# Ledger of designs, part 248: VH-VL binders against q9umr5

Target 1, 268 residues: q9umr5
Amino acid sequence: SYKPVIVVHGLFDSSYSFRHLLEYINETHPGTVVTVLDLFDGRESLRPLWEQVQGFREAVVPIMAKAPQGVHLICYSQGGLVCRALLSVMDDHNVDSFISLSSPQMGQYGDTDYLKWLFPTSMRSNLYRICYSPWGQEFSICNYWHDPHHDDLYLNASSFLALINGERDHPNATVWRKNFLRVGHLVLIGGPDDGVITPWQSSFFGFYDANETVLEMEEQLVYLRDSFGLKTLLARGAIVRCPMAGISHTAWHSNRTLYETCIEPWLS

## First folded at step 11 (VH-VL)

Design xa30 (framework fv_acimtamig)
Fold by OpenDDE, second read of step 12:
Structure xa30 (fold): chain C 268 residues (1-268), chain A 123 residues (1-123), chain B 106 residues (1-106)
Amino acid sequence: as target 1 above (268 residues)
Amino acid sequence: QVQLVQSGAEVKKPGESLKVSCKASGYTFTSYYMHWVRQAPGQGLEWMGIINPSGDSTDYAQKFQGRVTMTRDTSTSTVYMELSSLRSEDTAVYYCARAGIPFSDYDFWGDYWGQGTLVTVSS
Amino acid sequence: SYVLTQPSSVSVAPGQTATISCGGHNIGDKSVHWYQQRPGQSPVLVIYYDSNRPSGIPERFSGSNSGNTATLTISGTQAMDEADYYCQVWDSRTYVFGGGTKLTVL
């Protein structure tokens, strides 16, 4: 039998967004128990990510308990960060494949209509004033806002991304790394035509330097320092990178070709 | 200034198909879902379906499954709704409506509406 | 299927407060949106996410949502407010409209 699949949605999203993915899984892996978690839907997805992590943890624990052979996680967009954090705080998770579906794993520094809608009076260059304030960090999107021009503020004010990345020292960094390393495979999915994740390479732990030049995962300090286990995972062959062009942000969970190429191989 | 301009009124026979267009302007066309809603004369609003920003995904109300097709052309910033096998009860004003949140098909929508397209189905 | 229930009609005198209800099972757990439709015109969003006003909507429009009832309130009702009003929610598989309420300003 196939291992259960747990799905976590993204910002301003719901379990319903994954109806196509469910169809694909049922077709190719019949009998698979797929649970799309219907938590923090819609505007509730703006709640602090740590709060979301706690909620999703409560939901996945029983599922994992009933699946001693392990489970797979498919986590979309903001959900990918939630899942990474979840795997970092859980010392007893049994996740085989962690599939990060177009997630801003290294943060967001975009000036998209999505951001403009939430902060209509702010350009990305000025959003640090909001996101790195105490009240700004009460919003999920600010929890992974990563301004390359204000690294000091990011490191000191980011209450989520900087912590799970191990970029800011904290007493749980070693344990979180250990926990995260329990994952069997980390499958990173994203692409240049996403239009939302900025830079799109963030889905592969790439990101801007101070000159807004995109550096790859292997050039990131979090990798070089193995702060949360990326270097270790890569060394053991546990990281899979699956870039795909021609897919918009809202299509990652509803594209058959993407599913067959990047998702299906890791659901066995 | 967001504007949705729909095609003109149509008269159809039973069994034919209608295709209504909705041309969008004043915003980033490829960032928003588009809804279609219809309203029969003297009746309430009825949701028909939604199409995502790229046009590669649609969701239709159960009532219209198999008869409705939504498409979009990014080059012309136009969304289309086609309804086949028309019946007299398909006589209605058809509206396109932009979803209110970029890149989201959840919860909030309908912040801007087209002017409506009257389609009359009669023998 | 999820059902939204609205009164068929509400009447108020000019200057009075109009209240339009939208009933639904645990609707308080959902986000309710309200649309105004004047005769011969397209619907206009007047309230989103229970209580928020879009730009251009007068302050006399307000909304609330709790329990099993969402409410659209129009204070200081004016003749121009005469219209049909629809509540709307999202429910798992579809977007649901109320039956509409005709507001008459007498």
Scores: ipSAE 0.051, ipTM 0.646, lowest interface PAE 2.5, mean pLDDT 93
Fold by ESMFold2-Fast, scan of step 11:
Structure xa30 (fold): chain C 268 residues (1-268), chain A 123 residues (1-123), chain B 106 residues (1-106)
Amino acid sequence: as target 1 above (268 residues)
Amino acid sequence: QVQLVQSGAEVKKPGESLKVSCKASGYTFTSYYMHWVRQAPGQGLEWMGIINPSGDSTDYAQKFQGRVTMTRDTSTSTVYMELSSLRSEDTAVYYCARAGIPFSDYDFWGDYWGQGTLVTVSS
Amino acid sequence: SYVLTQPSSVSVAPGQTATISCGGHNIGDKSVHWYQQRPGQSPVLVIYYDSNRPSGIPERFSGSNSGNTATLTISGTQAMDEADYYCQVWDSRTYVFGGGTKLTVL
């Protein structure tokens, strides 16, 4: 019947955040085995993303092993970056649909209340001083900080996002690309009213240039060079774009219309 | 300067409904979940439920499910708590409290509280 | 249902250290938050995540949490510290408060 679904949460979240999503899945696809991973909950979501990837990897291996027909991933916000890395580091994943729910796939450059809470005296214009230090890279939020005015520092100092996006060389890049390309569908969800992910087009692999003009995925060097397989996936018909207006950052997992339009069709 | 200002005291009869407001200022209203907590005279604190001011999603303590409804109005930065079918044991001070971490519904602590609304239910 | 147990009252002399306990099964595996409530006033957060102080809370307030007991410690206790103190944890889907401890400074 339905493939199992694995859910990976975002910054300062837990399985509790997905109670409405689970209700929707149960209503439309009764009998689906849904596992919401309760790892790196709350404050632990600030741990370095590579540490989180290792922990989530250990949790998903037995789930995937029990589902020879494949599994689906629903990965929210920061969790979408964890899932990107999972698909690259796992030589044997059997993921059909990877549903990225408003995740900053090209990075984040916004003054959010997360940053004000963690770094009260910082603004987006000066956060690069903290995030691109060795100390800053020990925090998940800095692992995907992408300051378009200091792109040289981002490329040199990012210990996670620049590597997983193939923006900086890594010995494992060829293997990561091969592994990622095994995914059946890459479902990208996001929208202009999110209010947290900045620019919101980061959820669709768009991002700011040095003048803060958004360039879409097809204009990005990572796409043009096919660094981790986006161009190949698009040519294969495996990328699904599902933008929706009117949805704020904490509402993606609790909006029925979004679920029916963007998520439900991909949960075979 | 964060402020949560609640509506004034009310006297109700059993069977009536209560609607308390909590107007927020001094921060981005939609960035923080809001909780409702009550305190009966001489008793401790009791959690009633949570509302997401951004998405209008809610969750209620099982004891209050079917009687409580939480809503919000983003144009006025106000959260409402309605409690129906009032009983004498609903006599309490009702508080709104802001969640401690922006955008998080996990592991609540109230970093700012409203001044409280005393509701007396008697015949 | 998860239960938090606090002593009903604690008395200390001015300048001495007050200790308020919050007992719960394996509470050391949970995050404990503490509130101060003066008569006729709303609760005020004094400690969150076991041991962190919000801005504006004096350094004489500290917290710890291990095993089956969380503790709020107030050193150099002052008359202004007289209040009810409540501990709180998140448990599964609910938020649980302790019964409260009345601190008197005599």
Scores: ipSAE 0.812, ipTM 0.910, lowest interface PAE 1.1, mean pLDDT 93

Design xa31 (framework fv_acimtamig)
Fold by ESMFold2-Fast, scan of step 11:
Structure xa31 (fold): chain C 268 residues (1-268), chain A 123 residues (1-123), chain B 106 residues (1-106)
Amino acid sequence: as target 1 above (268 residues)
Amino acid sequence: QVQLVQSGAEVKKPGESLKVSCKASGYTFTSYYMHWVRQAPGQGLEWMGIINPSGDSTDYAQKFQGRVTMTRDTSTSTVYMELSSLRSEDTAVYYCAREGIPFSDYDFWGDYWGQGTLVTVSS
Amino acid sequence: SYVLTQPSSVSVAPGQTATISCGGHNIGDKSVHWYQQRPGQSPVLVIYYDSNRPSGIPERFSGSNSGNTATLTISGTQAMDEADYYCQVWDSRTYVFGGGTKLTVL
């Protein structure tokens, strides 16, 4: 009956964060096999994103193999970037709906309590000095730090986000694009009251220009060049945008109205 | 500085309910989950549950399911713990404690604790 | 249900090293946090994530966690260190505290 659902958590999270999401799925789609992956939990979520992609890949292969009709992914916050890369590196994934739940798809540039806790003396204006070093790129949060005032450094130093977005060339880019395009639906969820993802439009592939003016997905070079397939997916009718106001960053996985509006329709 | 200030001591009879408050200051209230932990006289610490001040989502220890309710008021930076159908074994000091990592509900450690609220349940 | 076992009491002379154990099945695979509680006071975090000290906690406090035992070590123990000490872990959907150890410095 219902396709299995695989859930990938975010920064400093674990499967425990999704207890309410699992209740909602069980109520609306009883019998759905939901696997929330307990890999890179808590502080281990700071491990480099490519390391996380490898671990999650190993965990999802047997789940996908047992579901010939396909699976759905729900990927929260940082986990949405893990899922982006996962879909690109897997030659044989059978993902129907990829549900990106408030994930910084074009990167992050914000003064949040995460930054204060991890780098107490840093501000968003000077974090580029740490993140765009080889040492900084060993931390997941730096893998998607996107300083719009140092875009050249981001393009040269980002070991993860700039590569999966096709903003910097990579030998595997053509294969990654082909693999990603196998996805049935890309469901993008986010909103202005998130309070962590900065700018919040990053969840919809929008981002700051050098003047901190937000440009939407269709104005981004990665979309215009179709670097990993966004333009192709949009033309196919496979991209769904579901913005919702009034939801804070830690509430996306535990808000019933959001679930019913943005997630439930895509769980077949 | 970070401070958690709880409501004062209470004396209750069996069958009544209690409601303890914990007012937070010195940090962004909605950035940190809050836990409730109790301690019976001369005994150890017992976890009761967790609340997300930003989304009002909760989770409770199995022992307290059906009897405990946690709520928050963002306008006053206050969390509440209500325990119903009180029994003599509910006599304890009740603490609120802040999660050590912002935006995380995993692998709790209490970096700041309230002063405690003594609740005595006796006929 | 996961259980943490602590000795009920430990006694040391001033200046000696006190060790407080916290036993649990495969506890070395978990993160252990330690609290100090003086009579009539709320708990104070002294160690988190096995071995990290919060700001303001003296260097004489250290922690380790391996196999089936986590240990809180207090070197050069002082009279002010007299207190109950509790270990704590996350287990699945719940937070588990040890029964507590009363440290006496005499």
Scores: ipSAE 0.811, ipTM 0.913, lowest interface PAE 1.2, mean pLDDT 94
Fold by OpenDDE, second read of step 12:
Structure xa31 (fold): chain C 268 residues (1-268), chain A 123 residues (1-123), chain B 106 residues (1-106)
Amino acid sequence: as target 1 above (268 residues)
Amino acid sequence: QVQLVQSGAEVKKPGESLKVSCKASGYTFTSYYMHWVRQAPGQGLEWMGIINPSGDSTDYAQKFQGRVTMTRDTSTSTVYMELSSLRSEDTAVYYCAREGIPFSDYDFWGDYWGQGTLVTVSS
Amino acid sequence: SYVLTQPSSVSVAPGQTATISCGGHNIGDKSVHWYQQRPGQSPVLVIYYDSNRPSGIPERFSGSNSGNTATLTISGTQAMDEADYYCQVWDSRTYVFGGGTKLTVL
């Protein structure tokens, strides 16, 4: 039998967004138990990511307990960060494949429709004033806002991304790294035509330097320091990078070709 | 004080099974992984497998797939390793090794080891 | 399968620096742990994650890892340091040990 699949949605999403994915899984892996977690839907997805991590943890624990052979996680957009954090704090997770579906794994620094909605008077160049404030960190988007021009503020004020990345020292960094390293495979999916994740390479742990030049994962300090296990995972062949062009952000979970190429191989 | 106390030495015949126990004390048993590693006489260390804190998941080295079974009993804080279809080459000292303390700064692989259990397989 | 290569033996005079190498393809990308095993005793972790020292391990023990070689260094080697030393890595869901190095203090 196939391992159960747990799906975590993104910002302003709901379980309905994954109807096509469910169809694809059912067709290619009949009998697979797929659970799309309907937590923090819609506007509730703006709640602090740590709160979301706690909620999703409560939901996945029973599923994992009933699946001794392991489970797969498919986590879309913001959900990818939630899942990464989830796997970092859980010392007893049994995730085989962690599929990060167009997630801003290294953070976000770009104007998007979501940002315009939440901060209509702010451009990305000024968002640090809001996001790195105490009240700004009460919004999920700000939890992974990563301003390359204000790295000091990021490191000191980011209450989520900087911590799960191990960029800011904290007492749990070692154990979080260990926990995360329990994953069988980290499948990173994204592409240049996403239009939302900025830079799109963030889905592959690439990101801007101080000059807004995109550097790859292997050039990032978190990798070089192996702060949360990327270097180790890569070395053990546990990281899969699956870039795909021609896919907009809202289509990653509804593209058959993408599914067959980047998702299906890891749902064994 | 963390202690891992293993069962005593055993002598086995080819084809039999061994079952070594590792009793843990001095820490929260259900919070830590346990590894099994063996060492043939005069040889190096060989990883056999790992069991998770709850005991519901194991991962074995390919070499021992189908022959090894790891279990744990929370009521007695004991981890077991059973190896079946014994061969002469299975003669070794078998060790249990705890993985680092979760949620602490002292979190390493193999921070504590049992004293070892010698198992001799001979006709 | 991934292979770790260690010298079979290393000799050092008391007070001198002992260096034990652990070779592996791109081992610098992996996390290396080191264990000390004295005769008739269980292994003891002396270095974890390339260069970190557990509590209770003397400061004369240090580790580095880059390129294709991880290195355990023992400065001011003492008689009590005479032991077998093993490096260890994770590879493809398997833990791999080096063949071990016998350190003799002359």
Scores: ipSAE 0.000, ipTM 0.476, lowest interface PAE 13.5, mean pLDDT 92

Design xa32 (framework fv_acimtamig)
Fold by ESMFold2-Fast, scan of step 11:
Structure xa32 (fold): chain C 268 residues (1-268), chain A 123 residues (1-123), chain B 106 residues (1-106)
Amino acid sequence: as target 1 above (268 residues)
Amino acid sequence: QVQLVQSGAEVKKPGESLKVSCKASGYTFTSYYMHWVRQAPGQGLEWMGIINPSGDSTDYAQKFQGRVTMTRDTSTSTVYMELSSLRSEDTAVYYCARLGIPFSDYDFWGDYWGQGTLVTVSS
Amino acid sequence: SYVLTQPSSVSVAPGQTATISCGGHNIGDKSVHWYQQRPGQSPVLVIYYDSNRPSGIPERFSGSNSGNTATLTISGTQAMDEADYYCQVWDSRTYVFGGGTKLTVL
């Protein structure tokens, strides 16, 4: 009787990361059909995000078709951006709760081990040279690289995030906004001790200005212009913010208190 | 798997315009930028411009500003390069290219070039 | 506009080390890629992001980039390495190719 749950993993990740989450769901909502999508696992998670969106779209269509009462999405880290795009490109999605676990919704600007593995000699201040090239845009992590000191390059070069956030014009923007607005609830989860997502407020649509001062969602042009529906969703009472301290990036899917506080209430 | 197939060779007169097509297959067309690069006989590679097939945004080399136009058709996975006011020095092999990094052994990663289109401009 | 300068020709004997320079103002602040082109063929990427070698490219190929000069180095040069070599950078919103260097192995 519970709606099915679809889980989308993050960068260099797989279904194994969600073993505790599945345990929690089984304890509180026994009988829930949970599908953890094993697509773009490990190194394949580096493929361009638009390619990942296409693959995940093909996988979720039959699941949604079998659940006329709706489905829930739980999308972790980079997977939250994949789910953002799915909700915009699908004219017929029936998603009730979209639960975003520490996803860089306004982008990433921080040195991480993943970037150092790909670009070992680069600092965050220099990554714009790589990420805003056509070569760099073929890597998922560069698709949401958002250097606050080179906003002009981000807006012109980002093949994914700037478009999906409506920060740069696109012919499909009106349709994408209409589709996204069909979501029942947008549940945003993140926290200051994540250690990977930089700034951590990116999980709540906050981001750095040119002085690296964080401006919250309501101060962003994307919100003020209602580019893809954030202002409309907030006015409708459909945005839930659940920040939690003390949780590192790899622990969002395996903390019982986090699950009970931020996730469980939205799994009808 | 990844393939860029260009239209055939053309002979043009000075003052005419040229339109070369490049049909992409084997990957998600809108996920990768496409470049146009030309090479005059016995000369080096010369970048003409770039198109983002997702947003249809373009950037052209200064030398070709006002003469070149790049477009795409997402329904056929095809990019086009049009060059107007042709001169004899526009005689060249024109390449479309998906410039990239061969980060892995996956077939769709990497740097891919079309076979080239020879355009001869003469009276 | 940004300009890349390469020597037009470099000649080496088989087994010797060939070095091909690519000069540009503060090129060390840019990412340099190198292409090999054999007669009648499309270019092939041999070095990307200054010093990284694609899978399938022999270990004899290496690159460096510092100050005003990027360098492609081919150790133990073989006859099959005869080709034109082009350096390439991204500058602002423009791709820039060097003029090309013809490598002769005799």
Scores: ipSAE 0.007, ipTM 0.534, lowest interface PAE 9.6, mean pLDDT 88

Design xa33 (framework fv_acimtamig)
Fold by ESMFold2-Fast, scan of step 11:
Structure xa33 (fold): chain C 268 residues (1-268), chain A 123 residues (1-123), chain B 106 residues (1-106)
Amino acid sequence: as target 1 above (268 residues)
Amino acid sequence: QVQLVQSGAEVKKPGESLKVSCKASGYTFTSYYMHWVRQAPGQGLEWMGIINPSGDSTDYAQKFQGRVTMTRDTSTSTVYMELSSLRSEDTAVYYCARVPIPFSDYDFWGDYWGQGTLVTVSS
Amino acid sequence: SYVLTQPSSVSVAPGQTATISCGGHNIGDKSVHWYQQRPGQSPVLVIYYDSNRPSGIPERFSGSNSGNTATLTISGTQAMDEADYYCQVWDSRTYVFGGGTKLTVL
């Protein structure tokens, strides 16, 4: 039988968005128990990411306990960051495949309709003023705002992303790395036509330098220093990169070709 | 600089209740958890429980379940540990200790410890 | 319940290397923390997460953790290092402390 699958949604999202994904899984892996977590739905997805991590952790513990052979995580957009933190803070997770669907793993720096809805008068060049304040860090989207022109503010003010990426020191860094390294496979999915995640290479741990030139994962200090285990995972053969063109941000969980190519092979 | 200052020594009779305070300074009070551990004379350290000063949760060791209560007062940056129905076996030095937030699941450790509060329970 | 085993005492000459073991089943899969306690004083964290040294702790202190044994190593041991040393892990929602090792610098 197949390992259970746990699905974590993204910003302004809910379990309903994954109905097609569940259909695909049922077709290729009949009998798989799939749980789409209905926590922090809609506007509640704006709550601080550490609060979301605590809530999702409480929900996944009994699911993992009932699956001694392990579970798979499918985590979409902002949900991929929640799953990153879950894998770091849980000393006893039994996750085999962590499948990250277009998640801003190195952060976000780009104008989107989500940001315009929340901060309608702000441009990406000005959001650092809001996001790197104590008030701004109470919103999930600001927890992974990464302005490459104000990297000093990002490093000092980010209460979430800079910590889980090991870009700022924390007493828990060593245990978070040890826990994260227990994952069987890190499957990274994303593409140039996403239209929301900026730069799209953030889904593969690439990001802008100060000139807005994208540097890939292997050129990042977090990789070179192996801050939370990326270099170790890559050396172990545990990182899978699956880029695909032609897929918009809201279609990653509802495209059959993407599912068959990037997700299905990792749902043992 | 971080300081945890505990209330003074107590002498109690069996059946009474104990309430020990731990006043924090030198850091943001709500950014760290606090736990309580005790040490009986000539014995090792024994964990009693943990509290999140932002008010989210408490978690107690099974041995003390029903007898221990941990609370906090954010206006004075103080955590409290109350132990009821005291027995002579509760004679110990009681320590508070700071724990980093965010914490890993199932991994608690104290980076700064209070000076300890000696509690003697005798008739 | 999970048990951590430490030797009751270790003696070294000044300037020698002291090693204090902490035995536990698959302890290498856990994070080990080490505390120094002088008589009548509070515990002081000297090593956290197996091998990390807090600010203010001398470079002479180091730690390792593998298989069934974690080790605290004190190089160039000084008289001021005389104390009880406790290892500690978190297991199944509880703190587990070793019995403590008294370090004597002769």
Scores: ipSAE 0.005, ipTM 0.393, lowest interface PAE 16.3, mean pLDDT 87

Design xa34 (framework fv_acimtamig)
Fold by ESMFold2-Fast, scan of step 11:
Structure xa34 (fold): chain C 268 residues (1-268), chain A 123 residues (1-123), chain B 106 residues (1-106)
Amino acid sequence: as target 1 above (268 residues)
Amino acid sequence: QVQLVQSGAEVKKPGESLKVSCKASGYTFTSYYMHWVRQAPGQGLEWMGIINPSGDSTDYAQKFQGRVTMTRDTSTSTVYMELSSLRSEDTAVYYCARVSIPFSDYDFWGDYWGQGTLVTVSS
Amino acid sequence: SYVLTQPSSVSVAPGQTATISCGGHNIGDKSVHWYQQRPGQSPVLVIYYDSNRPSGIPERFSGSNSGNTATLTISGTQAMDEADYYCQVWDSRTYVFGGGTKLTVL
């Protein structure tokens, strides 16, 4: 029988966003128990990410306990960061495949309509003034705002991403790394035509340097220092990279070819 | 200033096909989902389906599955709804409506609506 | 399938408070949106997420949602408020509209 699948949505999403994904799973893996978590839906997705991690943790514990053979996570956009933290804070998770679907794993630095909708007078060049304040860190999008021109402020003010990536020290870092390393497979999905995740390589742990030149995962300090286990996972053969062109941000969960190529093989 | 401008009224015969357009202006067309909703004379609102910002994903109400097709033309900022095998009960005003939050299909609430297209299906 | 129940009509005098109900099983656990539709015109969003007003909607419009009933309240009702009012929720892949309430200002 197939392992249960837990789905975690992104910014301003709900379970409705995954209607096509659920159809695909039902067609290829009939009988799979899929739970799409309807926590922090819509505007509640703006709540601080550590608050969301606590709520999702409480929801996934009974699902994981019921499935001793393991579970799979499919985590979309902002949801991929929630899942990153879940895997680190849970001493007893039994996740086999963690499928990160176009998630800004190294952060976001883009002038999208999300930004203009939330902060109408803001630009990516000046958002650091809001996001790196105590007030700004009460919003999920600011928890992973990563301005490459103010990296010192990001490292000192980020209450979530800098800590979970091991970019700033934390008392629990060793335990978080040990817990994260229990994952069976880290499946990274993303692509150049996403249009929202900026840079798109953030979904593969690449990111801008101070000149806005993208450096890939293997050139990142967090990888080189193995801060939370990326280098160890890659050496173990546990990291899968599945880039695909031609897919927009809102189509990752609703494209059949993407599903068959990047997701289906990891749903044992 | 956000505006959604729909094509003009049409008279059709049973068995024909309908194609209604909705031209958007005043915002980034490729950042918002679009819904189609219809209203039969003297009746309430009925949801037909949704199309994503890039036009590469759609979802239709079960009642219209197999008869409705929604598409986008990003070069003209226009959304289309085509309904085939028309019946007299398809007589209605058809509306396009923008989903209020960029890149979100969450919990439909249409912040801007087109003016409506009256379609009459009769022999 | 999920059903939203609205009264078919409500009548109020100018300046009085109009109350329009929207009944649904555990509707308080859902987000309710309200639309105003004047004769021959497109629907206009007047309340979203239970109680929030879009820009341009007067403060006399308010909403609440708890238990099995959501309510749209219009204080100091004016003749221009004469319209059909629809409540709406999302449920199981479908956007559900109420049957509509005709508000008459006499």
Scores: ipSAE 0.695, ipTM 0.869, lowest interface PAE 1.5, mean pLDDT 92

